# Designs tried in a protein design chat: miniprotein binders against Ferredoxin--NADP reductase. Part 25

Target 1, 346 residues: Ferredoxin--NADP reductase, of Oenococcus oeni (q04hb6)
Amino acid sequence: MDNEIFDIAIIGAGPAGLFAQFYAGLRELKTALIEATPRIGGQITALYPEKTILDVAGFLGISGRDLVNELKLQTDLVDSKTFLNSEVTNLKKIASHFEIEINHHASFLAKSVIIASGNGSFSPRKIDVPGSSEAEQSGMLTYLLPGLSEVADKDFAVVGGGNTAVDYAVELIDHDCHVSLIHRRDNFRAMESSVTKLKNSRRTNFLTPMKITGLSPKKEKLEIELQSVPDGAVKRVSVDRLIGGFGFTASSRTINQWEEFPEQFNQGFLTNEAQMTSIAGIFAIGDASIYPGKSDLIATAFGEAPTAINQAVNYFDPDRGGPQHSTSLNKKEVFKHDRIKSRYNS
Below, E stands for the ipSAE of ESMFold2; O stands for the ipSAE of OpenDDE; V2 stands for 0.75 times the mean of E and O plus 0.25 times the DockQ between their complexes.

## First folded at step 7 (miniprotein)

Design q4 (from k4 with A30L E33Y I88T; at its last look DockQ between E and O 0.01; V2 from the best seeds 0.00; counts 0 for: pae E 14.3 > 1.5, placed apart)
Fold by OpenDDE base, look of step 7:
Structure q4 (fold): chain B 346 residues (1-346), chain A 93 residues (1-93)
Amino acid sequence: as target 1 above (346 residues)
Amino acid sequence: MEVKIEVRIRKDGKTFEYVFTVDSPEELRLILYFLLWLLEFENPEEVEIRVRADDPELAREILERLREILRELGFRNVRIEVRGNEITLRAER
């Protein structure tokens, strides 16, 4: 990797990180966006790409996918470098810069760091049954909704019992698909209104209480072998595609190994009014940030991103000028553990 | 398995670079799907893809898959350069 020093390294390509990249572009900053997964959009892309988001300002219900697309389009204002499949395995301070280690073998240099990793790296909970790998290879098994253009009258199966599976099933029936919803219990751990919508739909077939025991990709259809949980009876169904709706696992394990590890509370980094962490020059935004009175919303993350970028500029180039929000806050006063614990335990 | 994929796209006079480091076949597939989506959505004028793989046969398989993606998306003048363990694809719309 070229000995290129970035002005800002943004860790995480979720909505917060994407908007931070855009705003950094508006400031003509040399920015690296570093993402552990093969995809941009973070939790939106991972968990609910087709879910309608209602709490983003200026949109009367935008899909998660569309929001990510719009955020990506904003980043097209300037030349940008995005590094996907790049898990930050170490963060080290070297003189006036940071070294960001990726996948234990590569590194970036940056004048400042913005942590936009949310609650960690997201991986889908995979179906592990005979034929699952082949079905995933053929594209007949996926863990995300496909593009919903031209899916009308297709037969889908969704497996899972939580909000992810139910949300997938709802979205598919709203696009005139047929859905077989597979779950090992009759009761779903999902929003009751969504479950009721599925129950009232003629497009939804409930395959409960059943478990998948095998998958057999055929030329045009995926054959799913099911076993009844109570009696062991075997059933086979054929669908165009199976969607694994077990949700995602978040791992924050790698962050705990950083040489420069900012102070945390719960799963977030403690930040001040400048979005700066306990380490000068390291900022956090979105779900990676925690402070008293924070609203856990995408809209809040969008407000935090410009704050972090502007304060990063002030950190590494105080003479550059720009929107100065002077946070003269003494680091020791802002991060008194006792005051933050008392506000979250009350 | 270690595969590095570097993608440069040119759109509206801007250059965007995407770098992928891949250590599993499953991850490689996800990246190829992402690249299909990216190239379709961004609809760049030019694309350059560099592939480095430890296994030359794997590099060739990736190359063929990328060539298919570029063809499906209507890219023209697909040029391939092989330099040691590095394969470079270039295409234009």
Scores: ipSAE 0.000, ipTM 0.177, lowest interface PAE 13.2, mean pLDDT 82
Fold by ESMFold2, look of step 7:
Structure q4 (fold): chain B 346 residues (1-346), chain A 93 residues (1-93)
Amino acid sequence: as target 1 above (346 residues)
Amino acid sequence: MEVKIEVRIRKDGKTFEYVFTVDSPEELRLILYFLLWLLEFENPEEVEIRVRADDPELAREILERLREILRELGFRNVRIEVRGNEITLRAER
């Protein structure tokens, strides 16, 4: 560590960072993976580890936990160093390298940096109607799914029109809950298969097009006042819990204190087509990056990771040449272990 | 070079503010490209852009490019005010 210069420092050990670390190993690069928390997996393992993700290529559905486990198996095959409980407290350019300071004390050098830390600190987008503060204080209004044992036999309402709300509703009906799904429009901006599943379930009640106009927590239930968008008709429903499904906003971390701090938009780092930020040699992938046409999906991040790695090589070692197909690689030279086990033969 | 760009947009009664500090031509190109995208995507009712640059000639070049961006996006009431080393553009639909 003291005398080592890494080819690439990767900040954040969510799915994007884990795949970037593995891909860099396929390029026979020396990487440091840096994670501020005690664990890998990022937001997916922290917020929704049991959620089935349908749009990761090569899987017919995979839980967030299982996806991270598969990515961990990949990273274990390559020569890389992982720093957990390690907050990057400063990033400084020194000659042709970057100095990465960890926990205000230790530091090391890298030829390039990939920021893969996702949204950082985050908070849910909140409902703001009469009674919403009281409902939240009582615990009857929340913005995250409860633990699986806590959903049994409960009546839920979910509000929102995007994937967050629809995903919450699907998870709840899969655990034998009744769900009222509330949205201001008849159509949802969510995966069609998920919406169809809700429409085919006897446990789903669509309250659309309607808006919430008030919340009143009672002793055992939360009363929700609704107004029909087309005609203004008022309706009231009573549920055990209301879950806000509007997604999340991120807040700044200590990243904004770095000496080398790339330009941001809404807490995402602006990148070009090479995934390079406003600072040459610093790249961003996954939810850490933003550019025209960006979709904040794991699938998108998996495509961004090879681009960022190959463009980082072009930045610090342009004579190295481009990538080879992985089927042409010499596994003895690429993997730190002489042998890998077949997943289908183990 | 040192360029500071402050952007305020108003959309649906809400105001959003952005601050960019740029010290290279490559960063400036990226930021100007992003501003075009931002203004197209958000399609705000009002926009205010303040530009400060070390080089007065660079400030003039940035001003002209921003004026062109605003006109391409359909803003009609582009107003320009110069106060010392700062240039402020205001436009509305």
Scores: ipSAE 0.000, ipTM 0.255, lowest interface PAE 14.3, mean pLDDT 80
ESMFold2 (binder alone), look of step 7: mean pLDDT 80; pTM 0.797

Design q5 (from k4 with E26Q A30W I88T; at its last look DockQ between E and O 0.02; V2 from the best seeds 0.00; counts 0 for: pae E 11.2 > 1.5, placed apart)
Fold by OpenDDE base, look of step 7:
Structure q5 (fold): chain B 346 residues (1-346), chain A 93 residues (1-93)
Amino acid sequence: as target 1 above (346 residues)
Amino acid sequence: MEVKIEVRIRKDGKTFEYVFTVDSPQELRWILEFLLWLLEFENPEEVEIRVRADDPELAREILERLREILRELGFRNVRIEVRGNEITLRAER
């Protein structure tokens, strides 16, 4: 890895971290976003992607997925590096900067650190069969529901036997999809009412007791190879998308593993009015931050992100001056990507 | 619906802590599934779970579900402490 020193390392790609990355880009800061999971959006993506969020300013209501998508689109406007599947295993102060260790084998250097790790990292339990990586890369295998506005009459498969798989199947049939529910047993470990709803639906096909043995992405459909658990009989089905419904895993926050570990209270890092932790040059925002009178809202995290970024700049470069108002930024230089010109010119 | 779940596990002399804020029944189900997996995977020596819910009935339902999870995983000496709207479960292997 090039001996590249970042101005800011942001830990966690939840809403707070994504907005911090964007705002750092508006300040022309060399920024690394480091995320433990293969996905951005944090808890929103993991737990409630289709939930309507009502308490974010400027929206009458926005789905968790749409909010993450909009935050991601903002980050695409700025020059920044995002490192996924990168768990911060150590944080060390080296002279005037920080070394951020990831996965016990790699490191980044940064002048300042912003902890935006929320209350935990969530990763889906992945399907590991021949063709699964290709299916995931093509978007034909996912572990979250798609946007539900354009799914009517599509053929989905959901694999799993718990509440996650059953809830996904219920939500898909409620949006007029066809669902093939794949499970290795006839009995589901899910809420009985939800299972009954699926059993009573003409839109649900139960593929039980079966296991997935292979995936073959084709031009328009995903071919799923299934094996019957009791007799080994092979069946193939074709769907528009397969959803892995095995639920999520979280990475444990090991308390006190970092050499530079800020003072904590109730799993948050104690922060001052600058969003700075007990360690100078380390900041915390969103659910990773705690201070008297804090409101545990996404809206609050969005206010904390600019504060932390601006105070980080003051920490490593006190002579750089204050942020220019975004209104003074040349929109043509900031918005280099054509996809954004189309949304703002319509 | 607002539910806060705090989970502390002890394994190999280390303590791990997880905090979940849940505002929908769907999220609650997912968190409970996650907790089942976490406790099965980590196989901790000790578990402490704190549940805070605005609805006392919901808090009780969550408590019963957590008690079932702990029992299914073979935890022993499940102790329950109720303080106002906060329920604490403690269990050990």
Scores: ipSAE 0.015, ipTM 0.239, lowest interface PAE 7.4, mean pLDDT 82
Fold by ESMFold2, look of step 7:
Structure q5 (fold): chain B 346 residues (1-346), chain A 93 residues (1-93)
Amino acid sequence: as target 1 above (346 residues)
Amino acid sequence: MEVKIEVRIRKDGKTFEYVFTVDSPQELRWILEFLLWLLEFENPEEVEIRVRADDPELAREILERLREILRELGFRNVRIEVRGNEITLRAER
């Protein structure tokens, strides 16, 4: 951040925030999209990247990952800034602007704010052993399944004893992977038919009862140090990836520590029909917003985003007027994209 | 200008408090719209609204708007107490 003044700061890079950023670009606004994690996509990326979503208008089914990729293509067409690994640690009103503090030290100004961070977050239960931080940083330790289109014959390890771990292992076997399933006990607390499928597969290697005592990322493989629970014997295995299957916890948002903190109901910010919160100039969309008759759907959030953007403009620049005569980029930048150009010129 | 609006509502034996600070006439319009939605959404049995404004004419304007909102939402026994630059409205359904 270099002491710029943005028209709109958008907090959260889930589907709602991504679409708001794109729509603001169509209005030729200067926006900052701020995301605390290393990745865009919000809950879709974190929890359900491979789930087919049936109720996004215009798609006859689309995976969560593909939806996020399409939204990113839209935002790449507009002149905007995205700040990943950037937690908003404070929001303060300074005269007619808002000061947004990032990671407890950096700050910038915006004329208005849109909260698009959802009404909660989910964090995986993580393994904490020597080398786990390095393994996660390298990408060899994760807590979600990867994209499954090119994983055949790769060696995976999955750790955990419940439905999460067993479901991950089954999905990997179904895509022709080899899976080492690691658990402290010989029995799993998971659906019996899934466990039986794993036992009957030659692609499954049960490493039970064992616990992980260390991780060492190498050039192309992850070395896993295991210890037998009954006798303490040490074993080492080498895999392409390790997936933690311990499930997830819900956590409170850090937003409640802000100096400008809007009023809430059931962890959502109360908004009116303009998507404005209890603090003038601060709006909320998607799962961050609550009002009578609200449905927590991506489709609903996509409608809320243009409303919030247009009402934010009405708030900080009322003489600009609405978007009455424009439906696209003035320079036809959207029509220059190869996918659109092919459809347009066919 | 600075206007402080404190709202206390009671619903099902529980009390909820909200605080709004307004620095401009534009922000006041947005906050009054939000209060209308809040009172419809929460549908409380009792409400207390305390308004502090540096400008007495502005405080009176806010009072008149809030009184109309409360009556349109079906609150009765709207009581008003003026103490210096502070106005307190109390109403019941």
Scores: ipSAE 0.006, ipTM 0.351, lowest interface PAE 11.2, mean pLDDT 81
ESMFold2 (binder alone), look of step 7: mean pLDDT 81; pTM 0.812

Design q6 (from k4 with E26R A30M E33L I88T; at its last look DockQ between E and O 0.06; V2 from the best seeds 0.00; counts 0 for: pae E 16.9 > 1.5, placed apart)
Fold by ESMFold2, look of step 7:
Structure q6 (fold): chain B 346 residues (1-346), chain A 93 residues (1-93)
Amino acid sequence: as target 1 above (346 residues)
Amino acid sequence: MEVKIEVRIRKDGKTFEYVFTVDSPRELRMILLFLLWLLEFENPEEVEIRVRADDPELAREILERLREILRELGFRNVRIEVRGNEITLRAER
């Protein structure tokens, strides 16, 4: 990341950012796709990966997971770099470039920036107790559901009292896991039918009202130290993994301390028709952008992405030329993909 | 702080309405910039702006900014009605 100068830094790896990365690759641009979480796909794959989406052009219905998989197949056809676990913590103008600070420490340069994160950056609310850092580094503490095809009969703990925690617990019991659900209160702020399903399942163990006071990763299991809220009694449980279900932090109404922070309205960055923000060279697409007549749809974001990419090129390299047909932008290698090759030979 | 701004514009016989709720000075500045852009871009025949603020001094500052915006954009017959902490601005081209 250090010492590299990119043509475009794309902030956020949801559907809008993934498509922008692909299109920029067709334009042979050097791009960095920057995502604060460990995974691509944004909120769609994190929160409702199995929900059928009907209004994505070209698909007769598609799940959120499958949509992200298709977008990943597109990005795999182009030469691009993706930086996961990388929160943009500052953005500064230096001469004709932007310096992008990652995780309060590392930085790199880009000629232009596209903000493609929904309402700003998106990060899970994390547990902060003795041993939590070690547990997370070991992979035994996470904040997103794992792949569920191989987890049958494993013991999970989920901590939290809202819809995120309850939804995680429901998914886990539906895939034959055992779940200890940990919360400071006996009642949950979640959909009643989901809580009832958990109460009626032999796979659910309610550990309430309790709070986590420590985590100790062992060789094969995570030891969780719990404290009863009413009387302070200590209890220990051992699980394969702990999942934090406290929801996610968005930059809603909270301004990042970026030195170059574009004008914002109603949690979106104001843009013109070129998708340019109030700061020349910084663009916004998808749910990050707002303008009169904006619709917050994936389909709209897919149209905004090529506009933003081509206008970014016009900003930093006006002599490169304008947009072209996709077949004129394609290299021979793109047409060699097995699925594309089969369709051509038919 | 808490400010609510309601905007109604009329163009070509059609009415468009916008409602904003503001809880910070930064957000207020952003909304005023958006209104400047909106009114310049749409260039409506009529505009009505209702402002409710929890602070009378803030309400007056918002009023002065909105009046300046309307006059700079060439609106005429700027009418102002004050009802407690609610200010209504009406203007026409």
Scores: ipSAE 0.000, ipTM 0.165, lowest interface PAE 16.9, mean pLDDT 79
Fold by OpenDDE base, look of step 7:
Structure q6 (fold): chain B 346 residues (1-346), chain A 93 residues (1-93)
Amino acid sequence: as target 1 above (346 residues)
Amino acid sequence: MEVKIEVRIRKDGKTFEYVFTVDSPRELRMILLFLLWLLEFENPEEVEIRVRADDPELAREILERLREILRELGFRNVRIEVRGNEITLRAER
C-alpha cells in the first residue's frame, strides 16, 4: 500500500466530520474521513434520520437524513477519501506525522488529525433471545432504520419503550408502513406528542405489555414469539423486519486506548479557540470538542469545522497562507463532477 | 474560585495582550491549553504572564504549570515575581 500521507485525517463521519471533509476539500487538502460504522451521518443516521432538525441555519426544517445527504453531496464535490468500517484503534505521533491505526491491522499517515467522533462510538443495545443472531445475520433484525424509499405497506416491528423506538415507529408510519410496537409496559418513556401520534395512527399496533422471547427467521417473514408480561400468554406475530429500538450506548473505550490521548473532560476533548486539543496537531470538533460556553448544536459544529481545518493548515503548512474564501474559488476547478455543476450554475 | 490571568507577548516588535477571568477549574484548563497553543505557534520573543488568584495554592499550581509550559517550549530566563496574591512570570525566547 503506497504510504499515502494525508494532510488531514478526520475521525468520525457525523455532521461535523462531513462538513470538515468538504471544507478541507475546498482548501485542496488531501483528506481521509475515517468512520467506524458502515454508514455516514453519525448520531443523525443512527438515532433520528427522519427527525426534523429545526436549529440548522438556512433551513425551516430539514430531516436528519436529508441533512446528511446534503452534506454527503458536498463531500462528493471535493477530492477526498472516505473509509467506512474503520475504527480508529490507535493514534500515535511518528516524527512530524500521525499514524492512525484502524481495526488493529491497518494504518493511515496524516500531518494532522481532527477528531469528529461525537460522544464516541455508538453501539446498539442488542436483543438477546433465541434466534436473534440468525435474524441479525439474515437482515431481518436490525437496529437502524432501513432506507425508507421502498418500505411502503411493509410490516415492521419495533421493540423498545424510549424515544428511539417511538421515533422509529413514527418514521415508519410516516412512510406508510405498518408497525407493531413492542414494549414491556403500557407506558412509554418517550416524547408525549410522538406517542400520541402513534396512538392516533391506524398503522400502529401496540403489543404491550409484552416481551420478545424468540425469533424465527422464515423464508419471507420473521416470526416473533412474544410473551405477555402480566399473564405469560404466548403470542406469535410475523413481520418483514424487526427493529431493535433500545437505543445506543456510547463507548469511549477505543479512544482511551490511543497512545496520543488528548486531555478530556466529560467525554469531550478540551479545545482552545483554534479547536486544537492538548496535543499539537490534533483537533476536535462537534460533540467531540468541549470548551467554555459551547452550545451543543450541529450549527456550532459547522462553525468549528472550518476553524479546525484552517488551524490544521497553519500547523503543518504555515506558509500556505490564510483561508480561501469560497467566493474566491473557481467552482469549475474545485468541483470535479458535472452533475452538480447544474445546481450551482442556475 | 476566581483567577485572573493577564498575558503579554511581544512578537515582531508588537505587543499583544490577553486577559482572562476564570471562575472554574474547567475554564482554567481551557485557558492553559490556549496559552500553550499561543506560545507554541506564535512563538513570541518575550512573554509576561500575571496570575492573580483568590487561593494562593491555586496560584502556585498555575504558576508551576505555566513554568512547565515555558520550559517545554524552550523559553529562557524564566523569572518569577511574587507580590501578595499576584504572581508574574517573565520569559524570553
Scores: ipSAE 0.007, ipTM 0.177, lowest interface PAE 10.4, mean pLDDT 83
ESMFold2 (binder alone), look of step 7: mean pLDDT 80; pTM 0.796

Design q7 (from k4 with E26R E33M L38M E42D I88T; at its last look DockQ between E and O 0.02; V2 from the best seeds 0.00; counts 0 for: pae E 18.2 > 1.5, placed apart)
Fold by OpenDDE base, look of step 7:
Structure q7 (fold): chain B 346 residues (1-346), chain A 93 residues (1-93)
Amino acid sequence: as target 1 above (346 residues)
Amino acid sequence: MEVKIEVRIRKDGKTFEYVFTVDSPRELRAILMFLLWMLEFDNPEEVEIRVRADDPELAREILERLREILRELGFRNVRIEVRGNEITLRAER
């Protein structure tokens, strides 16, 4: 990797990190966005991409996926680099810079760091049965909802008994899918209203109390072998896709191994009014930040991002003039893409 | 445990006020660390901290910790006033 020094390294491509990347680009900062996973959007993409978010300012309601897409479109307007599949394995101060180690073998240099990692990396709890790897490779087994625009009348299976599985099933039936909900018990550990919605839907088939014992990808359908928990009776069902709804595990283990480890409270980095951590030049935003009176909302994270960026500039370049109001930017020069020119030229 | 911490700082001729209500020792430690970083970063000319605690011993412990913070940050003329269950610290740079 070229001896490229970034002005800012942003760790985590969740909503906070994406908006920070955009705002840094509006300030003409050389910015790296570093994401451990192959996908942007953080918890939104991982947990609830099709859920309607109601508490983001300016929207009557927006899907998690649409919000991530809009945030991504903003980042495409600015000169910035995004590095996916890049887990920050160490953070070290070297003279006046930070070295950000990636995947134990690569590094970035930055003048400042913004931690936007949320509550850590999210990994799905995987199903491990014969044929599961093949089904995952074929895309017939997933742990996230697909795009829901073209799923009408498709047959889905969802496996799990918690809110994740129930929420997935609700979203699928709301998009006119058929859902087979598989659980090892008749009782769900989910919000009762959501379970009631599923019970009242003609599009929901309850496969309870059953466990998956095998998966067999076919040309067009996934065959699921099920076993009844009480009597061991075998049943086979065919669906277009199986969704693993066992939820996600958050891992903060990697952050705990950093040489530069800011002070933490309740798994967040304690920050001041500048969004600065206990280590000068390291900032935190969104769910990665904690301070007295914080509201754990995406809307709050969007306010914290500009604060952190502006204070990062003050840290590494105190002679650089104050925040340029985005209103002073020539929209025609900043926005390179024609699709966005149409929204801002009206 | 109930602790109320009121902080007033004067910086660049402006006064800022912070009010914290604390119900746990863990939260108290976090707020004291926050205050350290805030005071270090803002570098105010004057600071006033009022502490009210239900336990007088706890109020005294908080007071000593705040005295340490102010001393570490180079504040001078640390004055302490005790009125019942309320302790007021004042310091200047």
Scores: ipSAE 0.006, ipTM 0.213, lowest interface PAE 9.8, mean pLDDT 83
Fold by ESMFold2, look of step 7:
Structure q7 (fold): chain B 346 residues (1-346), chain A 93 residues (1-93)
Amino acid sequence: as target 1 above (346 residues)
Amino acid sequence: MEVKIEVRIRKDGKTFEYVFTVDSPRELRAILMFLLWMLEFDNPEEVEIRVRADDPELAREILERLREILRELGFRNVRIEVRGNEITLRAER
């Protein structure tokens, strides 16, 4: 992260940020896409991956998961950097650049910044036991369902007693996983039919009433230390992945602590027609931006992203000139993947 | 201040639960805006919201904002049950 200077830092990997990263790649810009959570897709993949979205131009209905997958395929076509598990903890101006501080420890420079995180931000309630940070950094502890295409016969643990945990467990058994469901009580506060489905499945192992007291990531598996709530007896289990199902909290409110903090209205950053905020060189798109006549739609954000990217170029490199229409670009000079070459030549 | 908000929604035969613990007015506003966006985007058939606050006056203020959110989203049959510092709102389409 240190010593790199990017043309554009894009904060937030929801649909707006993903499309901005792709479009910046069409402009051959060096970008950093920064996301505080372990996964791209923002609110859609975090909360509603299977919800059909009706008003994305060019799709007669598309699930949130499929939309994010299509956007990821676009970003994979261009040479760009994505930094997950990376909270922007400070933003400050240094000479003609911005210094972006990540996780209170690392920093890098960018010539301009695009804020693509929504109005407010939310994160999952995290497990806080010995070894949990290491387990999360290894990828064995997460708080969202993984992609479900290649998870058959894997051993999962899910912790929690509400609908989030129970629904995670149901999805996993529906995809032929084995699931240990961990909760400090025998009673679940969840939809009765979902709990019954889990009780009737031979793929479900109930570890209740128990609590997690430690996590130890190993080379291939995660060891989970459990304690029986009634008697304190210790038990250890080994799984491929642990998913926290405790619901969500408001995210760290770090953005309002930035040294360069743009003017807000109704928790959105005020922007002009260039998508520029009150701070020159800082832009906002999607739910992060607000202006007269704004519609809070993915379709609107997709139009805002190219505007913000092109106006960022005008800000830091005004002699570069405007883009050509994308169909006039030489895709062989821009794209790094031969798969797109095959698609275009069919 | 500390506020606990539990949200349960039902959509397309699935139930989702969210738990928020909030300790500042800005954080509370962010949660309420998130609920507005989530409920509008997901368009659920049923919503249950349980609010617990350490200050009963604050719990009443949160109730009034939640009623506005549900009204803005087109819920008509908002049922409210108050038990000390806990408020349960239920609404259907």
Scores: ipSAE 0.000, ipTM 0.152, lowest interface PAE 18.2, mean pLDDT 79
ESMFold2 (binder alone), look of step 7: mean pLDDT 80; pTM 0.790

